# VH-VL binders against q9c950r261to396, part 9

Target 1, 136 residues: q9c950r261to396
Amino acid sequence: VPTFEDVKEVTIRRSKLAKWLMEPFFEELIVGCFVRVGIGRSKSGPIYRLCWVKNVDATDPDKTYKLENKTTHKYLNVVWGNETSAARWQMAMISDGHPLEEEYRQWIREVERTNGRMPTKQDISEKKEAIQRTNS

## First folded at step 20 (VH-VL)

Design dd5
Fold by OpenDDE, look of step 20:
Structure dd5 (fold): chain C 136 residues (1-136), chain A 122 residues (1-122), chain B 112 residues (1-112)
Amino acid sequence: as target 1 above (136 residues)
Amino acid sequence: QVQLVQSGAEVKKPGSSVKVSCKASGGTFSNYAIHWVRQAPGQGLEWMGIIIPYFDTAYYNQRFKGRVTITADESTSTAYMELSSLRSEDTAVYYCARGGEWLDNYYYMDVWGQGTLVTVSS
Amino acid sequence: DIVMTQTPLSLSVTPGQPASISCRSSQSLLYEWGKTYLHWYLQKPGQSPQLLIYEVSNRASGVPDRFSGSGSGTDFTLKISRVEAEDVGVYYCMQSIDYPYTFGQGTKLEIK
């Protein structure tokens, strides 16, 4: 099981997504990373789910939205639990903050409950290295 | 393409509970949220709560003081809203509504059920 | 809770004439990622509500271009350039930036 620290290091925030959006390496690099998807706001503050990124979905070029100052039709297919069921998500609604340990614990529980794919230490290491190579 | 079909009208006594169902068809149930909104006779719309089945979570309007329970059965693509400790002022048409074409659009309601009249009277 | 205030609460319009409905929120509906969580619904007589405008200015599918939404922060407006008979009903603004979602009081539009 990847540690919270491991997950934090491969969690991509919104501003980074916006920066990488048009880079040739983006669609490959983002796979296997984590993102915090916004699912509302209550009196206690913003609510996020920590999700694993399955792939970039750009199949609807006519469905655009604003990400920072950029217009895009690229979405993330993210996974909470088992990758057999992914959710499409606007990158604009990704947190620009770091994940919380509670969000990490929620994700772990869901992956275990649904017999989902748990990233290996090797997966995490490779992703860390790939991110570092971007020097961004 | 997606349709929401709700259960039929209910007549209930004060203090009892009612459970309204909302069956979705024509899409993938896990790709959207389900909202519940009610409307008392001649009144405006009141948001009751939301369920996001994909994330196994629901949020409620605290004005109902814990009387509302929203659940979902993904196997049948059906959402449920249960309101307990019914009062006469709970008499209203209850609507379920889909939260967006995609799950990331959970925050607006683009498809509505036909409504379910719940009458609470002695 | 965020309070949504619509004005007017009712209006009678001659067919072909324009109509305008205002919606004000008690706090900003602009979120940190640039999305404004203000939407408009129309409930025609005897029907369920239907989505009209989402995120301030985007027309829902099937909504005629005579409908337009505008505004920012706490002040929003729905406009109908040329009112038709089929536009009769009650219009609601709604915020969805915070739970609980809240609606305006509704604006009843009638034809003269």
Scores: ipSAE 0.915, ipTM 0.960, lowest interface PAE 0.5, mean pLDDT 96
Fold by OpenDDE, fold request of step 22:
Structure dd5 (fold): chain C 136 residues (1-136), chain A 122 residues (1-122), chain B 112 residues (1-112)
Amino acid sequence: as target 1 above (136 residues)
Amino acid sequence: QVQLVQSGAEVKKPGSSVKVSCKASGGTFSNYAIHWVRQAPGQGLEWMGIIIPYFDTAYYNQRFKGRVTITADESTSTAYMELSSLRSEDTAVYYCARGGEWLDNYYYMDVWGQGTLVTVSS
Amino acid sequence: DIVMTQTPLSLSVTPGQPASISCRSSQSLLYEWGKTYLHWYLQKPGQSPQLLIYEVSNRASGVPDRFSGSGSGTDFTLKISRVEAEDVGVYYCMQSIDYPYTFGQGTKLEIK
């Protein structure tokens, strides 16, 4: 099971998504990363779910939205539990903050409950390295 | 394409509970949220709560003070709204509505059920 | 809770004439990522509500272009360029930036 620290390092925030959006490596790099998807705001504050990114969905060019002043039709297919059930999510509603440990725990529980795929240590390491390469 | 079909009208006595069902067809149930909205006779719309089955969570209008319970059964693509401790002022048409074409559009209601009249009277 | 205030509460319009409904929120409906959570619904007589406009200005599927939404922050407007008989009903604005979602009082549109 990847640690919270591991997941934090491969969690991509909204501003980074906006930066990478048009890069040729984006669609490949984002796979296997994590994002915090917004699911509302209550009196206690904004609510997010930490999700694993399955792939980029750009199959609907007629459905556009703005991401940090950029118009895009690229969505993320994100997975909370089992990748057999993914949800499409516009990147504009991705958190620009770091994940919370509680969100990590929720994700772990859901993956286990649904017998979902748990990223391996190798998966995380490879993703970390790939992300680092983009920073160079 | 997606349709929401609600259970039939209910007549209840004060203090009792009612459970309204909302069955979705024509789409993937787990890819959207379900809202519950009610409308008293001659009145406006009142949001009761939302359930997001994919994320196993629900949020409620606290004005109902815990009397509302929203659940979902993914195996049957059915959402439920239970209202307990019924009062005469709970007499209303209760609507379920889909939260967006996709789950990320959970925040607006693009498909509505036909409504369920719940009458609370002694 | 966010209070939504519509004006007017009722209006009678001659077919072919324009109509305008205002909706004001007690606080801004613009969120940090640039999305404004204001939507419009129409409830025709004896029917369920139906989505008319989402996110201030986007027409829902099947909604004719004579309907338009505009506004920002706390002030929003729904306009009908040429009112038709089928437009009769009650219009509601709704905010969804915060739980609980809240509706305006509704604006009843009738034909003269």
Scores: ipSAE 0.939, ipTM 0.966, lowest interface PAE 0.5, mean pLDDT 96
Fold by OpenDDE, last read:
Structure dd5 (fold): chain C 136 residues (1-136), chain A 122 residues (1-122), chain B 112 residues (1-112)
Amino acid sequence: as target 1 above (136 residues)
Amino acid sequence: QVQLVQSGAEVKKPGSSVKVSCKASGGTFSNYAIHWVRQAPGQGLEWMGIIIPYFDTAYYNQRFKGRVTITADESTSTAYMELSSLRSEDTAVYYCARGGEWLDNYYYMDVWGQGTLVTVSS
Amino acid sequence: DIVMTQTPLSLSVTPGQPASISCRSSQSLLYEWGKTYLHWYLQKPGQSPQLLIYEVSNRASGVPDRFSGSGSGTDFTLKISRVEAEDVGVYYCMQSIDYPYTFGQGTKLEIK
């Protein structure tokens, strides 16, 4: 099981997504990263789910939205538990903050409950290196 | 394409409980959030709560003081809203509604059920 | 809870004439990532509500272009350029930036 620190290092913030959006390496790099998807706001504050990124979905050019004032039709297919059931998510609704330990724990529980794929230490290591190579 | 079909009208006594169902068809249930909204006779719309089955979570309007329970059965593509400790003022048409075309659009309701009249009377 | 206030609460319009409904929120509906969580619904007589506009200005599928939404922050407007008989009903604005979601009081549109 990847540690919280490991996951934190490969969690991509909204601002970084916006920066990488049009880069040729983006769609490959983002696979295997984590994002915090927004699912509402209560009196206690904003609510996020920490999700694993399966791939970029750009199959619907007619469905556009703004990400940091950039118009895009690229979405993320994110996975909370098992990748057999992914959810499409607009990057505009990704947190620009770091993940919380509770979010990490929730994700782990869900992956285990649904017999989902748990990233290996090697997966995380490779992703870290890939991110570093972007120098951005 | 996607339709929400709700259970039939209910007549209940005060203090009892009612459970309304909302069956989704024509799409992938796991990609939906389901909202519940009610409307008392001659009144406006009141949001009751939301369930997001994909993230195994539900949020409620605290004005109902814990009387509302929203659940979902993915195997049958059905959402449920149970309202307990019924009062006469709970008499209303209860609607389920889909949260957006996609799950990330959970925050607006683009498909509505036909409504379920719940009458609470002694 | 965020309070949504619509004005007017009712209006009678001659067919072909324009209509305008205002919606004000007690708090800004603009979130940090630039999305504004204001939507409009129409409930025609004897029917379920239906989505008209989402996120201030986007028309839902099947909604004619004579409907338009605008505004920002706390002040929003729904406009109908040429009112038709089929537009009769109650219009609601709704915020969804915070749980619980809240609706305006509704604006009843009638035809003269």
Scores: ipSAE 0.940, ipTM 0.966, lowest interface PAE 0.5, mean pLDDT 96
Fold by ESMFold2, last read:
Structure dd5 (fold): chain C 136 residues (1-136), chain A 122 residues (1-122), chain B 112 residues (1-112)
Amino acid sequence: as target 1 above (136 residues)
Amino acid sequence: QVQLVQSGAEVKKPGSSVKVSCKASGGTFSNYAIHWVRQAPGQGLEWMGIIIPYFDTAYYNQRFKGRVTITADESTSTAYMELSSLRSEDTAVYYCARGGEWLDNYYYMDVWGQGTLVTVSS
Amino acid sequence: DIVMTQTPLSLSVTPGQPASISCRSSQSLLYEWGKTYLHWYLQKPGQSPQLLIYEVSNRASGVPDRFSGSGSGTDFTLKISRVEAEDVGVYYCMQSIDYPYTFGQGTKLEIK
């Protein structure tokens, strides 16, 4: 099972999504990475769920929104728990911060509850290397 | 089109509890956020809480937290709100409402149920 | 909790005339990623509330273009360019930047 540090290293921030948005490698790079999906703000602060990216949905060109200084109709299909179910999410509502260990533990529990699959350490290593090559 | 159909009116005694159902038809229930809002006679709207079934989470207005429980059953596409330790001040119409068509628009309410009158009296 | 204050609380309008409703929040409704979490609802007599405007200025599906919303930060306005008889009801603003969500006290619109 991947560790918190493994997952942290392949969690993509909103600013990076905006930076890579128009690159031809965008979908291939971010599929299989993690994002922190925002589901509200409580007295304790913003509430996030740690999800992995299943694919990019750009099928409705009329559904546009602002992502930083850009306009896009690309959405992420994200998974929390079992990969048979995904939620469509605009990238504007993705955290620009690092995941918390409690968010990682919540993700582990949800995968176990739903009998979902986890990426292997090898999957994560390959994704980490792809991210590093792109940042150079 | 998505519709929300709520259970019928109820008359309750002080100290009891009530459980109101909200059945969604049309669309994909697991992609919805469901809110509960109440309205006392002649009064405005009061948000009670939200459930986001996809993320297995619910948040409550602290005014009601000790007395309100919001749940969902995805197999029947039904959300529930249970309010315990009822008192006369809880007499109100209780509405369920869905967030936007897609789950990332959970934070406003675009489809509303017909409302359920709960009357608390002896 | 964020307090939402509407002005006026009651409004009587001749058909065909414009109407304007103000909503003020006790805290900014602009969130860190640029969205402003202010929405407007109409409750017609004997009906459930219905969404009119989301995120300050976006009309909900099926809402006539005579309805418009504007504002920023803590001050927001709903305008009806030409009031019709079907617009009678109570108008509510709502914030959803923080849990718990809160509504304004409502503005009752009537036809003169």
Scores: ipSAE 0.827, ipTM 0.931, lowest interface PAE 0.8, mean pLDDT 92
Fold by ESMFold2, fold request of step 22:
Structure dd5 (fold): chain C 136 residues (1-136), chain A 122 residues (1-122), chain B 112 residues (1-112)
Amino acid sequence: as target 1 above (136 residues)
Amino acid sequence: QVQLVQSGAEVKKPGSSVKVSCKASGGTFSNYAIHWVRQAPGQGLEWMGIIIPYFDTAYYNQRFKGRVTITADESTSTAYMELSSLRSEDTAVYYCARGGEWLDNYYYMDVWGQGTLVTVSS
Amino acid sequence: DIVMTQTPLSLSVTPGQPASISCRSSQSLLYEWGKTYLHWYLQKPGQSPQLLIYEVSNRASGVPDRFSGSGSGTDFTLKISRVEAEDVGVYYCMQSIDYPYTFGQGTKLEIK
């Protein structure tokens, strides 16, 4: 079971998505990472869900939006719980902050509730190294 | 084309509860956000809450002080709003509405149900 | 809660003339990632509300281009370049930057 710190190290922030957006390695790098999906703001602050990236959807070139100072038609298909269901999400509505331990615990509970698949610690270690190489 | 069909009008006594249903046809219900909005006779619109079934999440307008419960049944593509401890001021038309076609556009309402009149009278 | 204030509350317009409706919020509707969470709805007599404009200026599908939205921060405007008889009804602005979502009081548009 990956720890909160394991997941935090492979959670991609909006600014990094924007930085890597046009790189040929973008989809290969991002698939299997986590993102914090914004689902509103309450009086207690922004509300996020920690989701796993299943794939990148770029199939409709007419569905463009602004991501930071760039324009894109790339979307993330993200998973909350079981990968048999995914939600399409624009990267503009991804947090630029780090995950909270509560968000990690919510993710764990939802994976368990839905009998979903968790990445192994090896999966995460390989993603972490890929991210590090890209930042170099 | 997505349609939202609500349950029929109801007449209720003060102190009772009402549960209004909102059935979605067309599209993929599991990726919808469903809002509830009410309108008292001759008055404006009042947002009651939202459910986002994909994320198992609901948020309520605190003005209702815990009297509102919003649920969803994905197997029947139906959302529900229950309002308890009814009083005469709750007489209104109750609307359900879907957010945008894709779930990341949960934050506005682009498809509306026909409305359900709930009359609270002794 | 964010208060939404519409001006005017009632508007009588000669057909073919322009109309303008103002909406003010008690705090900025601009979110950190550049979106402004201000939307407009029309409720025609005897009908459910319908979306006109989302995110300040984007027309919903099927909405004529005589409807336009503008504004930023806390001040927003809906314009109808040439009012037609089918435009009668009550117009509402709504914010969705914070839960709970809130509507303006409504602006009733009538043909004079």
Scores: ipSAE 0.834, ipTM 0.931, lowest interface PAE 0.8, mean pLDDT 92

